# Ledger of designs, part 6: miniprotein binders against p40896

Target 1, 331 residues: p40896
Amino acid sequence: MLMPKSVALLRIRYTLEAALARGFTTVRDCGGAEGFLKAEIRQGSLNGPRLITCGHAISQTGGHGDLRSGALPASAFDSCSCHFGQVGVVADGVPECYKAAREEFRRGADFIKIMGGGGVASPTDKISNKQFCDDEIKALVDVANSYHTYVTAHAYTAEAIQNCIKLGVKGIEHGNLLDERTAELMAELGCYLTPTLVTYKVMGSDQFSAFLGPENSRKNTEVLYKGIDAMKIAQKKKVKICFGSDLLGPLYGYQTQEFRIRGKVQTTQEILLSATVTPAEMNGLGDKLGQIKPGFIADLLMMKSNPLDDITILDEPESNILFVMKEGRIY
Key: E = the ipSAE of ESMFold2; O = the ipSAE of OpenDDE; V2 = 0.75 times the mean of E and O plus 0.25 times the DockQ between their complexes.

## First folded at step 2 (miniprotein)

Design FX8 (at its last look DockQ between E and O 0.05; V2 from the best seeds 0.00; counts 0 for: pae E 11.9 > 1.5, pTM E .479 < .8, other shape alone 6.53 > 2.5, unsure alone 64.756 < 70, placed apart)
Fold by OpenDDE base, look of step 3:
Structure FX8 (fold): chain B 331 residues (1-331), chain A 92 residues (1-92)
Amino acid sequence: as target 1 above (331 residues)
Amino acid sequence: GSKVIVVIEGDDPEKLKEFAKRLLEEAKKLGLEVKIFDAKGRWVIANGQLLEGNVIILVEGDPEEVKKFVEEVKKRAEELGLKVVIIVEGEE
C-alpha cells in the first residue's frame, strides 16, 4: 500500500499537480505530507492545492499507524524505516504523546491526526479495537488546543468515536460503523465527520485485490457497506460532513469517484458543501475559503456543465473542467 | 435571476481598475447587483484599493439584463485588449 519515502518524493510533484487539475484547490492531508510542501506550494516551486497538514498520524504501538510487521521484533525496524510509508508515528503514554504532537507542530502541522481505533489495512489491529488510553487522547487534545487547533481521529466503531469525541476530538475520519446515538453526540459536540467511501471501493475492487490480504479484505468489505449507512445516519442527525477520499500512493487518481459514490446518498448541494464550506469551517478558514464572494480567496472551477445538474461531472474532471483557478491564478 | 462571474486578466492595474469601474457602472444602469474583488477576495473598487492580480466581478440579476451586461463586457474587453473569462452559472 505504502511506497517508500524516496519514491513518494519523486512523485509528489505529479501527485499535487494532478490533484489540482482534478479541481481540488485545497487538500487536507491526514498523515504523511511534510510541512515543507506547504512552503514550496506557497512559493510556487510546486504547483498544487493548498495543503493543510498534520504531519504524521500519531498511533499507539500496534495501532493503525504502526505498519510494522507483527512477525518481527521492534528492533528489526530501528535502523531504517525508509521501506515504509511515513504515514504514522508511534507514541505510547502521555509524555510520548506530548512529544509527538509537539514535534508535528514544530514541523509545521496545522492539526493533529490520531489513530483512535483499528483500521482496515493495518496488519496488527482489529477494527473493533479502541486505540489509545483516555489520558493519551486527552494529552494529544490538550496539545492541539494549546496551538488553537483540533485533533481528528481515525475511528470506525461507535465506541471508538464516542471515546474520542468525549475527550475533545473534533474530527472523525471514516466513522463507518457509527450509530444514531453516536451521530447525535457528534452533532451536539460539533464534531466533523469525513467519510472516505472511495478508498474502500477501490481497495475492494478486483483490480486491486492484491492490495489487501484476506483478513484486510474481509474488514474492507464490512466497512464499505456500512459506510453508506453511516453517512445516511450522520446526515439525518445533521452531523457536519466533509469530503474525503483517503487514497494512498497510486490510487490518488480515484479521488473524484467519491462524488459519484456520495451521489447515491447525498444531494448534489450537500456534496458540494462537504467539499467547500464545511471543510473550510473545520479548518478555521470559513471566512476565506469555500465561497465565491468578497473577502474570500478566488478558488474557482470553470466547467463545461453544471455539477448541480449531475454530480458525476465532478468525477470526470478531464472532460468537464476547463480550468482551475487557485488564488486568482489559472492553472 | 442569473449569475455571472467575470475574470479580467492583465498586468496593468490601472487599466484593469478603470475597466472594472466602467463595468460596475454599466451593471448598475442595468439594475444588476455587482461585486468586484481581486484574487484574494478583497473589495477593490468600492473601497478604493489598488487591484492586485486578476479582477473578479460577480453579477446577479434579471437574465436579460445579465445577458446585455455580458455582451457589453465582451465588447469593452475587446476594445481594451483585455483577456476576459466569463462564467455563466445560469438561472437560479
Scores: ipSAE 0.007, ipTM 0.246, lowest interface PAE 9.0, mean pLDDT 84
Fold by ESMFold2, look of step 3:
Structure FX8 (fold): chain B 331 residues (1-331), chain A 92 residues (1-92)
Amino acid sequence: as target 1 above (331 residues)
Amino acid sequence: GSKVIVVIEGDDPEKLKEFAKRLLEEAKKLGLEVKIFDAKGRWVIANGQLLEGNVIILVEGDPEEVKKFVEEVKKRAEELGLKVVIIVEGEE
């Protein structure tokens, strides 16, 4: 997308402030948020949630994070610098994977995001694609381990998920085509699943379906239909489930609808844990965030009514949140 | 400095107001900064658990004086049979 840098920066500020106002005191970004944003938020120059960032998602040539048109030669780059700089970088082969992961950590990343399978919105891949080779995934995991953190992977299919987690990937984003055997393996290996059902619901709605091209619309329909059942399987097999929305650009305002969608599968307590305790644990913050206990950071919401009685009040934050506290400061 | 959130819960509004006023006086004597919120049945969320408080008090100041304040709050709550939840940020 073509826009001046000053407009792009103002939109980032608005998005971060809006997310905090919706009650998200900590956000894990899986592509696009640069490490300098963490420093600006910490210093108070920018109001927003605490950020846990990967910087750029790492993709192979032609993978989900490679947003170039298929008509361009391999050496070409997308002319939309704001889009290219927001979500992904390309790395092929073990040495480039080492470099790409190390570069993200040098720039302040807290974890590594990779594309383990094809996507819905990318122009040059299919959902069924196995993206990285085994040696490339292992290289990325080795780098993350050397920084005492983790790799999380975009993956929809059972095969892509199994390949990633067997090579040491700790988290799976989306996972809409998860089967029971794969869920058993995830639970056995202590892996985390972050379903993101709201994005498929919104992208399939009449208001936003034109956002996708014809091929991406077909991919979106397949993953939307199966995503609820995959979450039921994951819950049944006791996979650790985190809260996520994977909303892009102008759709970010719909992120709280994920609470409502999850109400069809999870209990209210399970949903609250998925948005607080479980993601804090995944990111090595389980002794500091996600709970009201001595020594924990004062991240709190004051609500008009009890979300344990009705989880959907979290999907109406403007009406139901009276204030948001982050690090003891009221916003 | 250390920050403390005190959530005070009970069935008697006047007893709660008296307790909160005494805590504010103690905080002032210790040179602590304080903010008060009337909870009005409002809820604090963490760990899938929910806390209802009638009064929420934020206290900030010197870590050692905050520790003294926390000990005094615990003591007074036990003496009066009040339900108090204390949330301490950054004990270091």
Scores: ipSAE 0.000, ipTM 0.326, lowest interface PAE 11.9, mean pLDDT 72
Fold by ESMFold2-Fast, scan of step 2:
Structure FX8 (fold): chain B 331 residues (1-331), chain A 92 residues (1-92)
Amino acid sequence: as target 1 above (331 residues)
Amino acid sequence: GSKVIVVIEGDDPEKLKEFAKRLLEEAKKLGLEVKIFDAKGRWVIANGQLLEGNVIILVEGDPEEVKKFVEEVKKRAEELGLKVVIIVEGEE
């Protein structure tokens, strides 16, 4: 169901303020956020994270898209629930793919998001389903390259991931069924992986699994089992890893639990890099964000305690964050 | 304008107060806006780095004057034996 625009705008403000309060000074939106929101945040008309946007996620007909009106599929800095507009658009064939990608850039997109495989939340597609033909993916990559940016793909399976990255896709969202060979190829090609482990943990609980139905619950179980192992494989093979949660609207508050899950696989420094330096590099902001150097943006988080002693304090922001600073302003 | 965050670590409260006072005086001479935060025994996550800070100073203003201020901060911190980390926003 599509929310009324006035209600959606109020919820967007709340969601953005809440994400900033939880410590996120930059958020990458992988579907649904409008480009004009970046200007409003810059002007101070909206309090919130700096936004990196793709506009609509591009899907083939019958593929993984339009599955969550007002909810994000994934983010390098974690998803916030932007309850505004449609999260996806459908394009079939090379000409429609060119047009769709160009339209998103006309609307202010910073990158292109595509559905490269099936998903848990899609009612009709299966995880194993291939999406887009090679020529369609090449068209989308061609447009992104002409704008000096990238395509990132929703993909779970080794097959879907390999297909996408061999065609020039730079980023993979999720990757829960990643194998060692695929991780090696990702590292070789300089690709980025954004695991979203917390979403499968939360969505697999009894409170939420009832809404998925039997087929989608089976899909969710498959990705949950493999998620931690995929993360270990990616880390071992030196894949560039970003931070994300892929949380649906009502679940956005659980985004910080991803820090807790990551702490079982990564060091605190690796987690901090995955949430700051690595996604900044991916998004062409490596000279502005994520490092302490002349010319870098002044974002910081003040903590009551040392996260090296207990990374889970990042999962309790209200108790442990003294303040968040974004571009020198305290929030 | 340019923005700079200065994170200062030290174990001597009197030295930290003197340092902060001197930095406020220099910033005022250069026409810079300054905000100071007492963060003793607190941890700062800034631009992918984890730092311990006792005083945090935000400075904002003209890029050339901010650059002069940063150099003065480095010089005085070295003289006092204080650890200082400086985070700079871009000039454009």
Scores: ipSAE 0.300, ipTM 0.658, lowest interface PAE 3.2, mean pLDDT 75
ESMFold2 (binder alone), look of step 3: mean pLDDT 65; pTM 0.577

Design FX9
Fold by ESMFold2-Fast, scan of step 2:
Structure FX9 (fold): chain B 331 residues (1-331), chain A 92 residues (1-92)
Amino acid sequence: as target 1 above (331 residues)
Amino acid sequence: GSKVIVVIARGDPEKLKEFAKRLLEEAKKLGLEVEIIDLEGRTVLVNGKFIRANVIILVEGDPEEVKKFVEEVKKRAEELGLKVVIIVEGEE
């Protein structure tokens, strides 16, 4: 069930405040955060992490970002968009892709998010479905390049990932089904991978599996079991790895459990770099964030004990974080 | 506008006690608001780096007086052989 826009906006405020309290001083939103939220945080009207936004995730008709049921008419998303939330926009063909990407930049987006393959939660696509044709992806990349930024794509399969990165897509979200050849290509092209393992673990639990329904539960099981292996492959091939959770709405509180899951595959130093230096570099902020050096922004997290000794203390922020500082201010 | 700085110190406990005393006296002379946090060698995460630290010193006040305080901190740390990291609010 999709939330009404007014309820979603009120929940976003709480979610942002809670993310900062969990130790995140900067957050990249991959669909749904509106540009005005970034301005309100910057001016102090809202408390929250510094936001890097894409606006709406751009999807083809029937793709992962098209949340309309198969029974709704083609105009339903435009006529009833408030009933579906504001996470996605539908664009088909090269001209619509140009227009959609330009609209997101007009609204203050820092990068472009596209749906490059199928997903677990969308009602009409399959995880194996390749989405967008090559010319559409090239159009989206062309717009992002003209703004000196990047396109990142939701993609699970080796086929979808290779197609996107060969066309100039810089980031891949999820990537649970990537293979060794695909990881080699990602490393060669300097691409970034953001695994989101915690979302599949949470959604696959007995408490939440009914939310997905039978077909989506099968998709979820496939990506969950392959996710750990994919991450081992990415580490072996030296793919640049960022930190993410991709948790939906009220489940965002489980975000920090990703540290524990990553600890099964990565060293604590690798996890820390994936949550600080690597995403700063991806977003053109490597000279301002992720390092303690003169001229860098003063973001600081004080912990009760050393996460390098036990990464799982980051899973329990309420008991282990003593304070968070963002731009020299304590929260 | 007010400038916030963070000073992280490592070293001998007796020297840290003397260091903290001198810094509080200087801050009072400059009219600065200062908070000293004893970390007891616990770990802090600063811009992606985990550091074992004994003390964090948070300073807020007039930019010109903060500059004088920063120079005094550098001088005293050198005299006492203490390792300090000074973090100053950045500008875009």
Scores: ipSAE 0.000, ipTM 0.307, lowest interface PAE 12.3, mean pLDDT 74

Design FY1
Fold by ESMFold2-Fast, scan of step 2:
Structure FY1 (fold): chain B 331 residues (1-331), chain A 96 residues (1-96)
Amino acid sequence: as target 1 above (331 residues)
Amino acid sequence: GSKVEVIIVGDDPEKLKEFAKRLLEEAKKLGLEVHIEVIDLEGRTVLVNGKFIRANKIVLIVVEGDPEEVKKFVEEVKKRAEELGLVVIIRVEGEE
């Protein structure tokens, strides 16, 4: 019998190799990836995308990342653990927040992820619930700044987003319920938004809706519908937008469907920039990644057709990618 | 020893051939070990500076040898690529 972490390590190889084959040469992990996985990929012991990690997502007691309070389906919980290990850690009060953030950097984190609001998968925290007090968020931001990096927050509502970004949080994950005022403030402060629309589409399908139950299924549908409108608002106000999927465990294979969904709201050029240039800039790598340019790391896709003409070809990687190059090596 | 990987992107096969020829001559003068691989893309698409363009060839160059001589070679590669309007990506081991 293998321990859950040992099983996760066995499976992670297939997940990472598949992500690279789908065209992702760099992936930002927003909770659970252990620092040693980055080292194995860098050393060539494991084939996969370059990993940018936060370690554990930091949550208040009873917040979205508090696994003790969450009543998640066993399969969903196991899937998260099987891929990257434990997703969250709990910290309350300024001293614990300093310690938690410093501990993640000691473990090899590149940035800090916090839970700034509630989620859709748990009945114990509502999407509308604001999390952490101002001093706690300031502590987390202070630590990230001392490491010359950033804090990104899980947040859906205008209230939660505004609270986070006014205190120095640089990135927002999801943001499905933002309004025009919030988008204006995000643009003014130079914040990044990473929408994750494919997660709600996949989880809302007949095949997977059984995992959520009736109450969470209703919340999931509402979040999906609002997410499209939020994207339109964010683009109108010139918010910097990154590419993401927020897919867990076995659903990770659906990540490329996000390109197709984004095509309803963004131009093809905007989508491609959100998957290359903009996230590189967010992660302090704008001078090294995201472009084929002298002095940049040699990551590139060879395609049969131009995705600028049809973004949906990126949702069919097996048919359309000739090869993936990462750091000058062809895969 | 120092190792450098250089990727050159272009859609003009004659410019790429001339460039590769000059790089081989320069590497020979510096006594460096050079591996040059030309990848034929047959007018397929490559992503350059956030845009997809048609490319006929990519030239992949791996250079190994004395650090001082490798540095001289890299400087010549940059200069010649700029003269030809080619896009060059250079990865130096130990500098990320």
Scores: ipSAE 0.000, ipTM 0.233, lowest interface PAE 13.3, mean pLDDT 75

Design FY2
Fold by ESMFold2-Fast, scan of step 2:
Structure FY2 (fold): chain B 331 residues (1-331), chain A 96 residues (1-96)
Amino acid sequence: as target 1 above (331 residues)
Amino acid sequence: GSKVEVIIVGDDPEKLKEFAKRLLEEAKKLGLEVHIEVIDLEGRTVLPGDTFIRAGKIVLIVVEGDPEEVKKFVEEVKKRAEELGLVVIIRVEGEE
């Protein structure tokens, strides 16, 4: 337990340093990065992007963030106070949801991440499975509002997305099965969508497809297929779109492929805004980050060529980035 | 020097530990710096986690050293994993 956690923290450090080297000066972590890392980066103890964190993703029992073995009874976890390395925490019912969200803020979270629907890689739930009841989501949103921040939800289907945003959820992660009506509602409510198309492309490649069983492989193909259409719908309906990859650890190297995938659906300018201005606004930093203007923080990339002419150069950072500047310091 | 990350997937934790131990010994013979981690995912598949895992056990290996020796080590890992019916994911720094 102690040794695996120490090694995991070392891997997170490597991942963050590599993300900065690939041109990301600020990163929003939707589960896994611990809040104390923010202080270490601010103090210069770690070289990495500025971190915006949620702590543990909050899941219902049996939901997408519940990583416990199905072979163990629930009472086994209640009786021993045993903890395993986890990116998620389980909460059921309104009181537990209040407590879970408050606990994440106590640990230094900047926002709350919830599992609003099932996942592609989860063995125990389907992407169409509903997660949390309305009162549970309202409780989580209420806590986030009291901390002057937001809730973002993992959700794929139009039904899951509509349920979350009608209850005050501000952000949707993935959204691959979004329809026109849902996109209209998202735009009306000022919600943010963060597509993660590269995840499904990588999982569907020859190298990784063997790791998915037949059922999960079918889920992955459906999600990938509809993800591009969802992006077109979101753009058409003027949904606010952020940049994301949903990739961690060794797979972080593939994260810049998202620029290339987005280039098939969005203009270069739209992609750059989704990676700079729009996420800064979502996180209350629109007057400090995302633009080169007097009074803004000095985060910038020096490039060999203009990404406005060709977005795919951002998918080759080692060849095209001359240096990364964060807070006026070159890395 | 070259840096390579190797992820090995399996469902038998004892076989994965023995495999990791043998790889560590062989990397030392080649004069390479090696970091090995065995992760138990409790039979769950994690999205995205640190990788796209179907089974609950992985071995994460980070190898650094002379490019030719690193390449030789990586080919040896592939060969052994194939003989044991294990799946290997390899990421080379600078090659994605």
Scores: ipSAE 0.000, ipTM 0.191, lowest interface PAE 17.3, mean pLDDT 73

Design FY3
Fold by ESMFold2-Fast, scan of step 2:
Structure FY3 (fold): chain B 331 residues (1-331), chain A 96 residues (1-96)
Amino acid sequence: as target 1 above (331 residues)
Amino acid sequence: GSKVEVVIIGDDPEKLKEFAKRLLEEAKKLGLEVHIEVYDMGDRVVMVDGEFIEVGRVVYIVVEGDPEEVKKFVEEVKKRAEELGLTVIIRVEGEE
């Protein structure tokens, strides 16, 4: 137990409401969102974005999601934990992988999240470490395909990314150490990349760097410096790019700074597509979400000015959003 | 060093502001690093310690430092919360 359930639920409730207020009408959770949160939001008992969830992220023993190995608390300083509660379940071998993926779908998951490589939060879980064997990844992909959905993987390195996507993994989270060859393969296979640049910028700030400790601060600095270059490579090779922040607990308020950071490497149109059309298509919702079009769900923002002229206005939602509409209701 | 998460719940914004100010002063005296965020929850029902309660605001605090100084800070948090009639939930890294 890394966090008391009552504390986690209190923070998740606020995080979801605040995300909606910042202009996010749909959010993809990459580990730990409870099934009841989706129901409460649908019923209107909880104000928040529409949730697309994976349940628990699936990790090998000693992998990035194995919190027993002395990982940082999932609540605040694990850069690869999702915004919503505890993230990981451990599965080793083909039978356990089948069972773990099937359990997440039984709990209402929309897709499967796996840990395909190491993260910044654990000294024993190096960024360079490849995780799962090929047969385990194939088992997870097989289950996802049987549910007509996908597997997405946490991965930083070219080796980990290539291994995952060659085995049928459709999405990559982070990808900070992506190279040109790997980006070409991602584009060829129609894979999706979700960069999370803001998390490394925020965690590298003076107020948070002291909490990471020297080894994790070094890892964080490495992925921060390489993240912008990886984004340029992905853009150049026409990889399908989604919008993400990977921010936890108190850091979630910095989520909109990702728009500003992306503006250094993408056009305003490319950023807006990465936050609307592209993730809707990834999640089988391209006919329902991401466009203002007859027959689509009425999720939209009314803005004081045009984000196509200046993307950074989305990093100032209180000043620039007149209202958020979700499913035809104004919030 | 020790890391501590603190969640403070209260209906009175002025009591919460006073509490946060006193905790910042105490942490500074103990040489601790502290980060505070305030979330306005309105009159919504939220789950705390397994029960639903109505809250005006939630204050989330993270403090890190020397174990002995962190222990002093935790005791000061409990004392100040009791004086102000605020609900406080404290989690220490590595403890239940």
Scores: ipSAE 0.000, ipTM 0.178, lowest interface PAE 15.8, mean pLDDT 73

Design FZ1
Fold by ESMFold2-Fast, scan of step 2:
Structure FZ1 (fold): chain B 331 residues (1-331), chain A 86 residues (1-86)
Amino acid sequence: as target 1 above (331 residues)
Amino acid sequence: GSKVEVRIEGDDPEKLKEFAKRLLEEAKKLGLEVHIEVTVLVNGKFIRVRIVVEGDPEEVKKFVEEVKKRAEELGLKVEIRVEGEE
């Protein structure tokens, strides 16, 4: 339907324009952004960050991406959380995994996202649960490799992370329960870690904790407590670290608080590299994005003061960003 | 072709953003190539934006007039240096 789609696009427009205004010229969507959004932004029909997409996150039955088992209360995130469509698809066994990954690439995905372990928001799994068998992960990695890209996995525990990266998974989302041995292995294998500390802080606040319910609130507290320690371990072991928030719907506005939280464990230079150079390299764009150099795409922020002196100014974009430039255009 | 360098200093984010956006729109309208550099001055009290615009001499001249007009409208002080005219 043209009319219902037009109404949905008006909501999406606000979210994408707001993200760009907060200083994000490129974002990687780890589940839910359809290929049409990427095309509309590229064509100039929507203003927003350049999108790198995975389509649907791929989950086993009963895993973190299987939302059929119980309701994550959409009302707690209001209607805004639904504008990107379904975030996950279910695949079991090697043939279904091949088919699911190939289908996402057919739909315009730039990489594959899988659920390698349990999560806070899943209705049926525990954080400690390892998800997918080895052959399923190998199938997903094989497909991604054939497209000259990567698989990234949602995983919290050392066991789940090690299982994924030993099977060729390149990226880990979250990693809050990472240990030193796992970080060493990640560094050895050239893996990327994208911590999302702000999501646990925001979800654990008095305002939003009711959304999770008592069991999920307990899981959230566990991952929040360990997340900062995991960051310190990853930094010490020289794991490649990217910037992320993993925020849903109306919580997207808190994404810049991640800069402030990272300041507890990283230098300002390390944080800026994690938000520019490192994610560009991860996505095969290290020669085009993340630096101000001849031949690079003209994405940049004009700031009122130097974020190298105080990273928290990036958590106050309205006061500190003079303009955002994307592809040579000021927004 | 002609080349012009525009340097803008200020402490008002909205005025600087409006000025820079206007100049980019005018440069695009005139078919000019644009490079933008940012320098934060010592003590963080002033921000300097350096805009280098290159192209046809007649179009560069029009761009310079738009810079002067917009600076006056916003109460901003700008330094303009023209190079490479025939």
Scores: ipSAE 0.000, ipTM 0.124, lowest interface PAE 25.0, mean pLDDT 76

Design R1a
Fold by ESMFold2-Fast, scan of step 2:
Structure R1a (fold): chain B 331 residues (1-331), chain A 81 residues (1-81)
Amino acid sequence: as target 1 above (331 residues)
Amino acid sequence: SGFVRVEVKVNGKEVKVTVLGDDPEFLIELAKRLLEEAKKRGLEVEVEIRVNGVEIRVEVEGDPEEIKKFAEEVLKKAKEL
């Protein structure tokens, strides 16, 4: 018989083991992952995917990560994981931005996450509102560069994306409303796009539509389809695309559905590269992870069938994964 | 932040039940209870437990009315977890 606090700790452990069993040997957390979990996994005292973390997402006052901006109505949830148990920190002005980014690195962050634009479903975080001034973004990028890593930004609109990447932001999370000119600029600057289409699909389902209300549910569906179009634009312009879900613990079981959704717009090879080679390169691990090559870390999936023939087999891991290997250990 | 999700697929005289969760001990106990319930109803049952995936898969064959009652019992027991 498990006690409530023991159950909570055990569930975090097994959520990580479940992600590994679904085929994810490395996971990038874009806000809220506990630093000790990363250390325990690296030391081998906890079985789970290798964690790449940012600590707290950094937001301006009244921005997407500012939980003090007033309570959101139950029908006005963003599709962003920051509203579902993630923690943000608020920083205004260049000195506070330097301090916030340095503090995250002190806590063991591998990169910096910022809120570069508003949410699509929340009226409190207007999409059209610019978040951070140029000097604040430059400060955050300067700190990340001094640590030989990057800043990634939550951003939906072409305007927010352009603002961030012109100032040295390397990654864009979501990007559902990007246009062709923005995609061209992303490609020219070597930026990475991580679409998270499954989160909008899950939130738009009958089970979760009550959280959004009727109007926001319609907008969530619109954002899903615009995100699909954004992926087509990004591929046409040769933007580097990574794999992501933007799902938190209770919803991690839906993460593999992203493979199925991507299959509507990407080739199987493009999807596999977006889940292996491309994110490894983004995180400075392109010479160690994402390929089966001599000298690389032995992270492998053994599959019953070839995912190049049918990507949807990755959305049925229980039937199709024979084993997961991480660092030469079979799980 | 753990979860239990139950997926039930019915195909005539056969049911596939997949229970996804993040606690192997609770899933093992659930599987044991489901197997016991299926036996009471005279159903033929195969159970697959995936430790790393923290899931159980149950395949059941038999009388359609008993399969329906079994599926309802699965959902009830999963909700109690």
Scores: ipSAE 0.000, ipTM 0.083, lowest interface PAE 25.2, mean pLDDT 75
ESMFold2 (binder alone), alone request of step 4: mean pLDDT 73; pTM 0.673

